# VHH binders against Twinfilin (twfA), part 27

Target 1, 335 residues: Twinfilin (twfA), of Dictyostelium discoideum (Social amoeba) (q869t1)
Amino acid sequence: MSHSSGIPASQELISAFGSANTGDVRLIKVVIKNDELVVDQKLNVQSDFETDLELAHSVLQKDSPCYILYKKDDKSIELTGYNWIFMFFVPDNAKVREKMTYAATRGNLKRELGASHFVDEIYSSNMNDFSKKGYQQHKLHQESEAPLTMEEQQRNDEKEQGLFVGGGGSGMHVHGISFPVDSDASTAVSNFINKKFNYIELSVNVDDEKIIFSSSSNIDIEAISSKISSTEPSFHFFRYSHQHEGENLDSIIYIYSCPDGSNGTKSAPVRKRMLFSSSKANVEQLVTSHNVKIDLKLEINSPSEISEESIINELHPPKVEEKKAFSKPSRPGRK
Below, E stands for the ipSAE of ESMFold2; O stands for the ipSAE of OpenDDE; V2 stands for 0.75 times the mean of E and O plus 0.25 times the DockQ between their complexes.

## First folded at step 11 (VHH)

Design z5 (from z1, 15 letters changed; framework vhh_3k1k_2; at its last look DockQ between E and O 0.20; V2 from the best seeds 0.00; counts 0 for: pae E 4.6 > 2, placed apart)
Fold by OpenDDE, look of step 12:
Order: structure tokens, then sequence, then C-alpha cells
Structure z5 (fold): chain B 335 residues (1-335), chain A 122 residues (1-122)
């Protein structure tokens, strides 16, 4: 249950939404101000439903989250008024705090206005998704993979980007958290890419909301476990140079470690865990943006979960002998 | 491996009709939305039509609306483009593409075929 922020809708917003069902309003941009959901902007109908989607795009601010209540052209069967689309824009450059607040407030906004009014929802960090083309793409995607909640979408995105293999951290993922990268962290990544070091550790400064450098070194695979904290979350990149089946391989391993109190570790605070979890993709991108492929992604809660054997098994899974499905002998035809 | 193979391209006269086919393999066809693109000589590739996985949503480029029809047969793993009232301006290589949506951004496609040539000329 996403903890509702408790941020209420203003009476103005409620009234505006009500009036919009009988009026010429096409969309209402909603923002959070002074711990209240307020009307930021209203635009009237200019054209058909799809064409007017460009209006949604036009009211977006590149660095500020917002909600857009978008009125469709079709009337509701169940309710008085029209069908609406709930749009949630969360730009990547928005402050993490804002992102979290808006995410936590989304459900409340729907509830206060009447969730049944909203027959569709668009969640995105990309302004272009709030357009005619974006909407069409949304519909195509929606039908292909079923309607996804924001959380589901994130999960799906994560899957597409490669699943972290390893143990259970129900990490609350905050969508779209992009922390700036400290110069030292960037340098470390560069050094890693340039093979100056085969190991780097990165972290998140929670106070500054920045990805920061922790350490870099040249290590053997056996030393990885010793580099992972049992008390603090961290990110690790390791270049594993090894031979497999007669070939020399350099495998890039990305490890997210988040202690949870298991196996002698100390659990990090929830907030910290959330921030780190949300940063996984961004941190990964630091390396992949250099056209480096990550061969293995691991999520662990304890240093004890990493071993040379475990890594090799993941990198080079034993060929499951395809049990030749014994062709069931064709039942001799009844003569 | 994902494969898309277009067919049906031909030389036709203005006002004529043509049906393009795209045979898909290497993925669960029924789960993906499909698209047609075309590229005329010296021009950029342009979107022509889209069809959702369940065919509930169909979209066309404005210049082909009313003339072209996109459809799909999931049993045959095939998407079609029926082209009627063809014009010289429709001359292009037509490409079938698999729809892709990824990570807060969308791409119109992630895979496409080799294309089939459609020429509309008197």
Amino acid sequence: as target 1 above (335 residues)
Amino acid sequence: QVQLVESGGALVQPGGSLRLSCAASGFTFSRYSMRWYRQAPGKEREWVASISSKSSYIYYEDSVKGRFTISRDDARNTVYLQMNSLKPEDTAVYYCARDKWTSGSYEDFDYWGQGTQVTVSS
C-alpha cells in the first residue's frame, strides 16, 4: 500500500474538475503546492481528443512533476460527465523528494476526484509520451502487455534492462530517480571502462542526492566479497577476466548490495534502501552509456552471497541437457 | 531470432491495389503490436500504419487514411497491408516492423524486415 502522502485536493481543484465535466475544459494541470493539490492550469477543448493531446505536452515543465487530468470525447456510461485520462509526468531531472511526493499522492488525487472517472492512465518521464503519438504508442503497448501500473511499468522496464539475479529485496522503487553523478564517480567509471581498474564501488550520498565514488582497485574475484559492506548499500562493477571453454573472456559484473539484516548484516534505513534501489538503473547507465555491456547483474543482501562459483554459474550456466523429449512412439494405427 | 519477411510488393498502375504481407517468426507474434513503414527514394522512412496485438487499436498516417488497411492473422503470424487507390506518391520500399516500448520512452519498432518494393507508375 503506497503510503498516501496525505496531501489533499483543494476545493478549487475539486470544483474545477466537477465543472469540467459539463464545460469546455480539455485538461487540468495539477501540481502540489504547500502540501495541497492545486490547479495550475486549465485549457479548453480546441479540437478532437487525440489532436488536443498536444495541449498536454505544452503544459509540461521539463523539470517539474505534475498531473494532468485529460478529458476524453466520450461520455462515461457509469458516471455523469466524460471519461478522463490520468496523466502523471515525472521528469528525470526532478528532485527526488518531489518525485516521491507526487508518486505517493497520485492515489489520493484519483480517490478524491473519483477514481472511476479515469478510464486510462499515462505515466512517463518523457514529455513526448504526452502527445498524440505518445498516446497511440501507449495504447499499442497497453494492449500488448496489459495495463501496467506505474509500479508494474517500472518492473517491466527493469526486466527489459536485465533482471538483477539474486536474493529478495522488495525494494520500493521510486520511478525516475536520477541523481547527479559526482565527478569522482564519473572518473572512476571512466577508469573502469579504460581498464585502469577492474573494480569500482559507487554509492549514493543521501543528503546530497548524488552518486558518489567509494573505491577503486584491481582485485581478484575472490576478493569481491570482502569489498561489499555488510552495513551499507553499495554498487559494484567488476571486470572478471577468466577463461571459459578455452576462450579468454572479460565479463562485466554489476552488483547491487543492500544489507537487510540477514546473515549477520545490518539493515540499512528504509529511505536509504529506497534511494539506492531507485538508483540502480542510473548507476548501470553510467557504464552502459560507454557501450559496455553488462554480462551479469546481481542483487545481494550479504557479502556471503557472492563467490567465484556463484558468479561463474550465473555467467556460464550449465547447459541444461535438453532432455530430448522422447518422441512418444506413434501409437500403431488401429487396423 | 526475430525475423520479419515482407512480400507482395509489385509494380502497379495508379488507382490500383496491392496487398503486402509480413511473415513474422522468432517471437510470440500475438503479443506484439505491428507497424508498417515506407521509405521513398531520397526520403526518410515514414510511419504508415500500426495495429495493436489484439487489433483493438489501429492507426494510420494521414496520407493513407481511407486507402490503406492494416490487419493481422495471428494464426499465421502475419501482418498485412491492403493498399487501395494507390498513387505515385506511395512508391516506396515498405517495411514491416515490430512495435517496441521501453523504459519511459517509446520506439516505433525494434525489428524490421528487408522490405518489399512498391512502385506505382503509369
Scores: ipSAE 0.685, ipTM 0.885, lowest interface PAE 0.7, mean pLDDT 87
Fold by ESMFold2, look of step 11:
Structure z5 (fold): chain B 335 residues (1-335), chain A 122 residues (1-122)
Amino acid sequence: as target 1 above (335 residues)
Amino acid sequence: QVQLVESGGALVQPGGSLRLSCAASGFTFSRYSMRWYRQAPGKEREWVASISSKSSYIYYEDSVKGRFTISRDDARNTVYLQMNSLKPEDTAVYYCARDKWTSGSYEDFDYWGQGTQVTVSS
């Protein structure tokens, strides 16, 4: 599956899980060391599975991601042994690369151990969610549904309270990773907002784990394609001043470019592409946090996908008798 | 406007019983998990009991298990706490709370009631 790390489970881990499945082990803490999934701790059954959930809390380290394979007391209907809970702890203050590596490795770990053993999953950045109380709240939450009559209030509550979206979400890919922002990038955004420039390019320095400034200028729309790298992922903001149906418009366009080898481009390494893709929301927020509305968001794999005509068609679609469905610039199924 | 209004608190003797009610309004009650908390003088709030939206999951703090029963009536938009075998240690202001629908974290709830005083004396 896409964006897998390829980090294998150690023979020790596979053997330990097999033995624990029919033995007296309550939990196995798993970490990544030397590009391998290894056993960090094993703790034995001390009480019922609910009381023993405090053991899961006790093995967490405040700033380090880990997995916990947690054995329930009920036996599997389909397999020899017991049912298990897969736990993934991903603290907010862990390094971005570490969070991404663990997120990308999660699926491989479950597959190598046998995904059907795991009847429940808990993902969180809060240590207290890996406890008896945390498990109880997890079960309560799984049953809840959002109210229809309060959609606007819920949307505001979500924005105000924040949501856990990365390093342990419902998918195997990284969502919404936040990098620190370099001061030059912050300055460039300010200059774009105050209209000193109508174009800025931002990038991510993966080694330093921050959003960085690449370039700024005042350009015509025809020059955008030439500004977009055919070999490196990049982020672009452009203010397109134009007239449409007699109105003067200043449309703000946000472009994420990720060359994938199509249309004469060269694909960047997979991990770099994943880190840029996970930063899309954070980069967007640099501009939208200044009360600026983005009028068009584009995700492209090649500079050739950008032209004045293509941008006008996206901003102002022509009316047709029957409309065809539009898709993202990249092919469906890339996730 | 979301509102939670507790009632039923009183002075009772040890071993006595009370039933607390929490009337909910301003939201679709049947979609939310609900909780009871309590706060004794000079103490932090402590969780007492929780009930899921369909009542499939019901949990209690250890010191109240077997004595307290949480329930809900979706037709009346009300959550209840039946308290039996009351002890002086149960003396507190009792609050109901609504869980936040967007988070499974134990400490993420978003609305409180005004509270109702329960006093268990000699």
Scores: ipSAE 0.248, ipTM 0.736, lowest interface PAE 4.2, mean pLDDT 79
ESMFold2 (binder alone), look of step 11: mean pLDDT 82; pTM 0.828
OpenDDE, look of step 11: ipSAE 0.683; ipTM 0.885
ESMFold2, look of step 12: ipSAE 0.217; ipTM 0.719
ESMFold2 (binder alone), look of step 12: mean pLDDT 82; pTM 0.835

Design z6 (from z1 with E61A K65R; framework vhh_7uia_1; at its last look DockQ between E and O 0.03; V2 from the best seeds 0.00; counts 0 for: pae E 18.6 > 2, placed apart)
Fold by ESMFold2, look of step 11:
Structure z6 (fold): chain B 335 residues (1-335), chain A 122 residues (1-122)
Amino acid sequence: as target 1 above (335 residues)
Amino acid sequence: QLQLVETGGGLVKPGGSLRLSCVVSGFTFSRYSMAWVRQAPGKELEWVSSISSKSSYIYYADSVRGRFTISTDNAKNTLYLQMSSLKPEDTAVYYCARDKWTSGSYEDFDYWGQGTQVTVSS
């Protein structure tokens, strides 16, 4: 088992995909059971493929990895049937052996079903990336990954070379991914963890390459959008206290906002986008290092992408089947 | 020539921290997904973490979640692994790899570094 788990697709899965390729199925949820890739759920087309992406979100379990074979509405020019999106969800809090197994098995699954059917791929540990908004952001990132001309690449390289002084070697230096945390930011994180505030905003001082405190407050979920700059990148943590199906929940929501010129925003300078993007995990770790679970992670380009409805739908997607026991929160929201 | 070069390994006591770096040359770093993989003595390869281009998708093995942080610095063409709360079972050779399909699957890793040794012992 060097780079692959050796887990084959079941005959049922191969047959189900073949039938769905020319039928009315929107998605097939695939899981690994008894060392075999099997069909867990199938859902039919209900609307256009972007609207139906909420069906894909609805079959995810926040603690369990899975694949989703998701059918688009356009037919293949080269093959019989429709074009598909390959989706791979591996949440950060899944068991390590499951994460290894699913990661090692992904390539074989695509090969056994026929990789040419899959014209797009989405891989994420974040449930919200398997939604209409997540798909739109995925398409934006794909366009930005197109090769630059040599002139454009040279200009970007020259600008980026000026962003960082220092690096590896024998000398001590502080930079982006290991940026030191200012004392006010550390205090703000502590106050958020201790529930003094339900909202904090953190930022990066681009000249000092430090994670800094921006603001903290107690807000309602409707106020989050107004706290997010449409011109500057920023990090946000929010504790959403609410009730769902009789259970009191405190959901921790992590939002990284990076205006990039999409959705009517003003693009942040490349230097800022790079420094903030490289800090996402370091900022997340400030909270998760206290054994606090992040229930929802959002990467957005505009404040308009955040609403109570969008957050609720991502935390609690409409169920197609009864939810499993692993939906229980680790701690009560109140004491 | 395409190269991946890991640095930052060493000897650390349990509970300590290290930061691994993987400097990349020969391709546009920001357009590819990257991964960290480790191999303990006498054991098979174990995937540790993956990060997509633009850092939109990040995965961690459960054994390192909450202790390790993967990140990138496009200006320096460098992949990082910040390791904290290190345990003896983290002792391994750590490799960086380019992930052709942003999957974390070894069969999609088309280029590998030479590795850097991390040893966690009292």
Scores: ipSAE 0.000, ipTM 0.153, lowest interface PAE 18.6, mean pLDDT 74
Fold by OpenDDE, look of step 11:
Structure z6 (fold): chain B 335 residues (1-335), chain A 122 residues (1-122)
Amino acid sequence: as target 1 above (335 residues)
Amino acid sequence: QLQLVETGGGLVKPGGSLRLSCVVSGFTFSRYSMAWVRQAPGKELEWVSSISSKSSYIYYADSVRGRFTISTDNAKNTLYLQMSSLKPEDTAVYYCARDKWTSGSYEDFDYWGQGTQVTVSS
């Protein structure tokens, strides 16, 4: 079940979008309130598609992120209704927490409304990009084959993947949004790297927007499940020293745990889950920046999902004996 | 070194025509969107026209729409601006510019030519 790490759309928003496909609405400004995606403002068609882009600019607030669902003049060939542009505005001055929440929710919003409705996307921190001129430049840039900056490449990759904050993929860094790391957390990571401890737990202080230290110890693999909270999200690094096929191995295991109400757990608040999810890559980087390879990454919702057996199976998957397809003996050629 | 060199400017009568050329060197012309901008004496820089790298998108300022035509010849690394029905108000230095490839900041252009003077006078 693709754990939608995003904030859900309100029924009002879903209904509004549906109605807009047959009505006179040009754009819908969407914001996050009370852990829901809600309609903040709707504006009707005033002119042609390009001219009305100025309306998008007019609804933006300098310090607040938002989505704008913008209706084009052409109708979809595949779907009932019009083609839409998905606009994502994230001003630089916005709170980190807000930026992360909106970034993490982007994919969910598209999915809930129907991703195929959106034939284009504009992501920017600059208000001027959400205008007629901005749109024209956007199109000019899209056709250009200039080398992408690292940031642009990342954006492109994120766009192609449809997710700013990917739940499952190794590399989806919410670009530009990182929580500072508390000194204790940094120290804990260092201690882990230096093998003072083979286990550390990290967390996110939501109020202070910091990665913080929770605990460190030397434990056996059997104790891992007991270290994972059933009520709070958490990050875990474990060095598993073991022998496999006669070789001594030190395997680094990274575990992200997020209780969701399943298997006897208590679901964390949606906002908290989003923040933690968005921090996965940053937390991972704390260890990998020391040139340490993570051998196994696990995402779990319950401590019950972790066992010695499960970890070993992931680290060392049983060799599926390729059933040697018995080459059917070549029928002796009739002489 | 990246260079943009404008040519074709001059003195013309109202209602006349002029064709500007911009020869590009130092980068792959066909990979970039290009633009014309102009500056009249004592006035701010004014965008005139843009064309995408594949010519799929062409845009004009309202002031020149229907009178000017932007085009490219990739084989010659040259940007053109065909101007017709010229007016005294079109008097300006015309610059060739490369479209800036940047994320998140609205700077329209990163490289400019030296410009060519266009004067429309009876």
Scores: ipSAE 0.308, ipTM 0.734, lowest interface PAE 1.4, mean pLDDT 86
ESMFold2 (binder alone), look of step 11: mean pLDDT 80; pTM 0.818

## First folded at step 12 (VHH; framework vhh_3k1k_2)

Design a1 (from z5 with S55G I58T; at its last look DockQ between E and O 0.17; V2 from the best seeds 0.00; counts 0 for: pae E 6.0 > 2, placed apart)
Fold by OpenDDE, look of step 12:
Structure a1 (fold): chain B 335 residues (1-335), chain A 122 residues (1-122)
Amino acid sequence: as target 1 above (335 residues)
Amino acid sequence: QVQLVESGGALVQPGGSLRLSCAASGFTFSRYSMRWYRQAPGKEREWVASISSKGSYTYYEDSVKGRFTISRDDARNTVYLQMNSLKPEDTAVYYCARDKWTSGSYEDFDYWGQGTQVTVSS
């Protein structure tokens, strides 16, 4: 249940949106002020739907999240009025608190205005995505199924679902939360990349909203479980040097651990979980920015979920013998 | 290995028509959006048209709108560019490109062909 922020839409916003369905308004920029969703700016139709997307771009502020309700040129079949695009801009440089608030409020805004009015949604941290070109790219991407390459698929999955492979926790991935990285954490990452250590643990200082260093060492795969806290969320990078099918491999494993009270763990506070969850992508980027590929991403709730066997199975899934679909013998034609 | 091979380029008179083809191989064609680019002599490569993986969306550069049509045949792993009412300014090497989505950024393409020359001259 996405914890709604409980931030309501102002009557003005509701009225403005209603009026826009019959008027010349192209877009409504919506912001959160004083714990209320309010109209920040309205712009009228100037050209066609696609051309006017540049108006959306023009109202964005580089450091401030916002919603843009964007009216299309086509009318709704089901509802009175036009079809709308729901735009959610969350710049990377925005305050984490703001990002969270806006993310938590997104669903409420759509609900209050009528979710069915919105036939499309754009969520991005990049201002350029809120343009004609950006929209076109968005549409192309929407139809594009997961890239064929495993890498592309993984990337897409990561982008869309922010989902770590493993535990079913519907974690609200607030995209775009970037915490500053502490120098020690950066150093740890460097050391990891440079193979000084094959294991590093990172954390988030909740108070300072920083990614911080926890520990680094050279360990065997069997020791990973023992490095994972049962009471605190944490991030782990592990270089798994192993042999598979006669080949020596160095596999990079990224583990996000978040205790939830299961399997003898103590559940972390919700706020902490949210912060850590939101930081997953950023933490990952610390390593990938060095042109290092992560071979496996795991999300676990308990140290007990990690084993050499489990990791190997994920890295090297058993070749599902394609059951050769026995071609059903063509029934001999009845003469 | 991903391969894109353009064909159909020719010399045509102004007002003429030409159909370019791009044969794709080495990937699941039906899952990718495709693009056409062109590069005129002394100019930068410019986007011409895009088609979504399912063909539901087509987009065109403004100068070619109404004249060019992008289409695809997934059974043949081929994307086409029908060019009508050709103008001298359409003279360029035309490139087929595979659309790419990268982590957090949209790149216009990741693979492209060798190109095919289109010359529009009286």
Scores: ipSAE 0.695, ipTM 0.889, lowest interface PAE 0.7, mean pLDDT 87
Fold by ESMFold2, look of step 12:
Structure a1 (fold): chain B 335 residues (1-335), chain A 122 residues (1-122)
Amino acid sequence: as target 1 above (335 residues)
Amino acid sequence: QVQLVESGGALVQPGGSLRLSCAASGFTFSRYSMRWYRQAPGKEREWVASISSKGSYTYYEDSVKGRFTISRDDARNTVYLQMNSLKPEDTAVYYCARDKWTSGSYEDFDYWGQGTQVTVSS
């Protein structure tokens, strides 16, 4: 509950999914309407499972998140019926409130329908990933081993290419590798996970291309803005203890700040911005590798974008999907 | 220094066969998926085939399926493209490419070879 939106599946959706195991349904498109998961579209089998993946692409709207429950051609070993792929499309240009709501609802949807039905999952912001070619790339990626760390890649390069002589800046590549993590940064993450601190800041040492520790403390949410540099890119984790709709929650918030020159900030040099941007996923994994869920991910350009109100609005968007409440335009007066 | 070097391109008659090679160096070849692309003059590069890091999965563009076979030899750090039943429409420069591991997106790759010319006379 505390890590979900509480949006239930409609009876229509539950019935449609249950019936699909006996019918000719290829896919069910699911959207959130009026705080409920509903069937938006159903399409029948036209061809084999891989050819029909173009049907999944055909039901996407470029601005709107959705789920697609996609039926494969093979039967389940454990259950009556077929194996399914769970698809989650979350386009970058969707409203941030919608993106968060759909992300928070994903787990509940799978649980209500029976997670054992879903033998694979495709999550992307790119419409092209929900196609035959996209699926093929997804399968290739699943078999790929994690890239070597910079040290491991350097050792392999030296072994297979002869002696590596890069003592200067020549021959450095950050492409396709994970940055090493300083021991103090690893310790800080452990202390955050173990709740010794509710806030940590991490950075990248540009010269060493290494994730490093900057600071840790116990703070109130009002102090976050003051911890964020207006001149340097930085990464922040904060555990926000609060109450929402009668429940006590401990939400974990991941903030990447990259000053862009707005609101009194100064843009960092291009090389620094690239190194920090390429590190976002690796920094996130430092926390998520401990089986910790990040409840909110924010990318900001200025400390002024962070406040208790802005975090609450992002974490718990209003459930009503009406236009903004403000005074209606005056009608022209009668003469 | 990541390098991909294609070879084996030639002029052939329709219905003929060629085998292209892509020699890889500067990275741990066995950890990466590899692709072949082709580009005819004045056209955008077109995906042809992919092979997973362990060779368990191979995928082909529809127009070459059944005629082309991608394979890899990890001991030689080499990717191959066996092309059979060649048609004039297969005329192009063929490129070897390495997948970007950090993304499962179809559109993401990070290194290219310099290409080898295949010409199928009409």
Scores: ipSAE 0.041, ipTM 0.622, lowest interface PAE 6.0, mean pLDDT 78
ESMFold2 (binder alone), look of step 12: mean pLDDT 82; pTM 0.837

Design a2 (from a1 with S33T; at its last look DockQ between E and O 0.19; V2 from the best seeds 0.00; counts 0 for: pae E 4.5 > 2, placed apart)
Fold by OpenDDE, look of step 12:
Structure a2 (fold): chain B 335 residues (1-335), chain A 122 residues (1-122)
Amino acid sequence: as target 1 above (335 residues)
Amino acid sequence: QVQLVESGGALVQPGGSLRLSCAASGFTFSRYTMRWYRQAPGKEREWVASISSKGSYTYYEDSVKGRFTISRDDARNTVYLQMNSLKPEDTAVYYCARDKWTSGSYEDFDYWGQGTQVTVSS
């Protein structure tokens, strides 16, 4: 159950949206003020649907999230009025709290206005995506089965789930949350990359909303489980030097641990879990930005879920013997 | 290795028609958005048309709308550009491109062909 923020739409917004279906309004910018969804701005139709997308771009603020209800030129078959695009802009520089609030409120807004009115949705942190070109790209990519970037994959996942919360486990996270990185954490990452240490642990200071350093060491794979807290969420990077099929490999393993009360752990507070979950991508980027590939990503709830065997199995999955499809014996030809 | 090979470029008179082809290899063609670009002498390369992987969406640069049609044949791993009502301004080297998945970047392609010359002259 996506924890709706409980932020309601104002009567004005509801009325405005209703009127827009019969009027000349092209778009409605919606913002959250005083724990209510309100109309921030309305713009009228100036040109065709695609050309007017530039209007959406024009109402965006670089540091503030918003929703844009965008009216298409085609009428709904099922409902009275036009088809609409639901736009959700979440800039990277926005406050984490705001990002979370808007993400949690998204579903409620659609529901209150009638979700069926919205035939398309655009979610992005990039202002340029809210343009003619951006929309076209969006449509093209909707059908594309090409490999997605990690970010695009996440975006798609969010769209499919109807939640701006990436589901990598029991925790809800808001995508696009970027916390500043403490200098010690940065140093730790550097040390890891430079092979000074083969293990580092990072955390999030919830109060300061900052990624911080926890520990670094040189450990064996057997010691990983002992490094994972049973009471606090944490991030771990481990360089696993091992041999596989005669080849020496250095595999980089990224572990997000979030205790949930299972297997003897203590569940972290919901807020903390959300913050950590939302930071997964950013923390990962700390390492990948140095052109280091992560070979394995793990999300666990308990230290007991990590073992040498489990890691090896994930890194080197047993070759599923392609069951040679037994060639159906050719039916002997009837003479 | 990803390869794109354009063909069909020619000299045509104004008002004439031409069909360009781009043969793709080295990747699963049906999974990718394909694009056409052109570069006129002394000008920068410009986008001409796009077609989605399933062909459901086509987009065109404004100057070619109504005159050009992009299409694809997945069985042949080929994307086409039908050009009608050609103008001297359409003179350029035309390039086929595979769409690039980049977050936040307008880099619309990651691979392109060598191009085919289209010249529109009386």
Scores: ipSAE 0.688, ipTM 0.895, lowest interface PAE 0.7, mean pLDDT 87
Fold by ESMFold2, look of step 12:
Order: sequence, then C-alpha cells, then structure tokens
Structure a2 (fold): chain B 335 residues (1-335), chain A 122 residues (1-122)
Amino acid sequence: as target 1 above (335 residues)
Amino acid sequence: QVQLVESGGALVQPGGSLRLSCAASGFTFSRYTMRWYRQAPGKEREWVASISSKGSYTYYEDSVKGRFTISRDDARNTVYLQMNSLKPEDTAVYYCARDKWTSGSYEDFDYWGQGTQVTVSS
C-alpha cells in the first residue's frame, strides 16, 4: 500500500533496538547511510521520560532528516519491554530527494522493528516539536478537532448517532510531515515551469500518502473556477499573463481549495482535509524550489471565490485599506 | 463573539486554597484545549497549566505541579484551576486562554480572558 524505498534496517540497528527495549537506552537516532538504516547515535536515560525529551531535541541537525526511536518509562502490556514513540524529523531545508527517501522508508523501519512497540508518533519539520513542551502540545492536540462549519458539524453529529459513516479523525498523528511526490506530479510542475502549460492541478492520494498529479492544461483566467472541485480539496498553480499600469506581467498564482459546504460545495472528510492542509507548504515548494516566485497565494472554500476580478484585486490592491487592526496575545514560550 | 471570563481570585494566606473559574462562550468549548497563565507585576506572563479537549491530558509548570489541578466541565463550558498549598510566589493575575488549533501543526492560543487577581500574603 505504501511505496517502499527498498532501504533495509541494518542488523546493528535491529540488535540495538532489541537491547534498548530492556536496557538503559533512552533514544536511538536513526539515519540512512549507504542505502541502509543505521544507528547514528544512542543516548542513555538521564531522568524521567518527559524530562529526557530534551535529549531528542539535542540530537537533531537543522538540515538533516532523521528518525528517533524514543523509549517511554511504561511497560508494554502485550510485548516484552517498554513502549516507544516513533519520531520523524524532516526539516524544511533538507534536499527534496532526501525528504522523499526518508518519508518512503519510515513504514519499513517501523515494520522491521515491530510496529506494536510504537504507541505514539511525532512527525514534524520543526525542531521544537521534539522537546518536552512539544510533546505536551502533541498530546493536548491529539484530542482536539478543528472548528467545524455547520455542514461539518451536522455530518459529525450524524456519525456519532450512527446515521453517517465517514473515515475522518484517524489522521491526528500526521503533524507537519511532507508527503512523497509522485513522478507524474514532478513532471507536471516541470511542464508548468517550462511554460508548456499555464495551469496544473495537484492532489494528495490519501491511501498512498503522496502528492499526485491531477491535470494540466492551457486555460483562460475565467476557466480556473470551473477547474476547481466543489467536493475535493485540491492545489492549483496558474500563470496569469496580463498587463498592469503599462507593464506586461506573468503572475504565478497558487490556490489551495478546501470545500467547506458553502455556496453549493460539499465538505470532504476530516482526514482528507487534514492531509491536504498539512501539505500546503510542500506543494508550494515544488514550484519555488525551481527559483520561481509565487506572486499570489489564495486559500478558498468554494470555486465561486475565484474570479478575474478577485485575482486582480489581490495582485494589485486599490489604495483603500481592507485590514483591521487586531490584537494577538503573546505566544507562550516552549519550556 | 468568543468570550473568556475568569473569576474566583482573592486574598489568601500562605497554605490556603482557591478555585478559579473561566466561563467560556461563543465557541464549541468541548473541541478546544484550554490553558491557564499568570502574570506577576513586572514579570512576563507565564504558562501554568493545560487541559486537553476531553480532559485526558493535563500538564503543569514545574513550580505548581502537585499543588494545582486543572479541570473542565463541558456541560457548563467552564475550565477550573484548583490551587492548593498557595505560596506568596503564586501572587499574580491569572488568565485563561483558548489554544489555537490547526491540523498537524502546533499554534499559539488566540483568545485571553481579562484575568482574576490572586494575592497570597499573611
């Protein structure tokens, strides 16, 4: 079901994990070297499991993806030894190929070590999520749901009453992780950059957890609304050739659409919306990694929100200020 | 439209107890993580405690752990902070806050109450 990279766990890693499961090791940092999953670093228990989470932070390198196998203090009910947390750090500034390799390999790593050992998972591009405070926030948010629209609330209420069956809610363990990019999607981006097409649509395959190609074409700006699904989340890039104040411009527009039930749309399941939302930056990076600047980014809930007028107003705002002053409380520091 | 109103602050002696309440309205309370913060005069605001949306997870700043208990009552849309064994260093204005939530991301909170004053002195 998942695409495998074919990268095996080394015997050293398998042995080290087995020994750590009954010993004093707190964490094992795992990296891919020479097409093999290997132990990069082992650190011993220093304190309780929550305090020691700072050790996980201490072994991260800003530019390099890694896995961390992190031992809790509680024993497994079903297996001999302790319960573990599987951690996957994928920094934004790592090479795209390296990010893809690590994402494609994580399932095999868990399988070879025994997935039942891992009772929790933390996936993030932010180093601070691999700390005591980051872990606390992870646990706090595992129960939380996004604010729901009226349609979403009605569907959720129907599921709770047994009147509606949906697949949402199971993806709460996916936190900021980049998905692998299918070859067809990469080709479509290249064709967009090389101006073969002025429009592409990308999607996420929920079952395979990867960014996939949906369509490409040459369209007029008036047609973009009709290309946007009213039932499925989607990503769009459009090159808008126009003239403003005497200058010929080719503006690159990035649109994330997430139908919410308004204006004749239908909300997608919660899990799908979460996977698309967590992929927004990674999809953008597919274009920006080619040294192409995105001139306008739009997030919409309905195709009706997009028009030539709305795009022009966003690209070239009139002098009238549209924003209001807003007070935001200071962000509490992580401790 | 979102409102958070703290109450229950008072003057107490060291070793005493207080229960703070935060009444919430204008949102679906049961879906949000809630927190307490405090700010002593001349100091930065500091985190005190957090409770998950279903109450399964609670976390405390080290100096209050074992003395303070955060809880919630979804039927009343209220979060509580039970403060026991109070010390002079607990003197502060106490604020409740709603965490901002996004899928797969950890964000700051988005709403504060006006606060309630707790003073511990003999």
Scores: ipSAE 0.208, ipTM 0.711, lowest interface PAE 4.5, mean pLDDT 78
ESMFold2 (binder alone), look of step 12: mean pLDDT 84; pTM 0.860

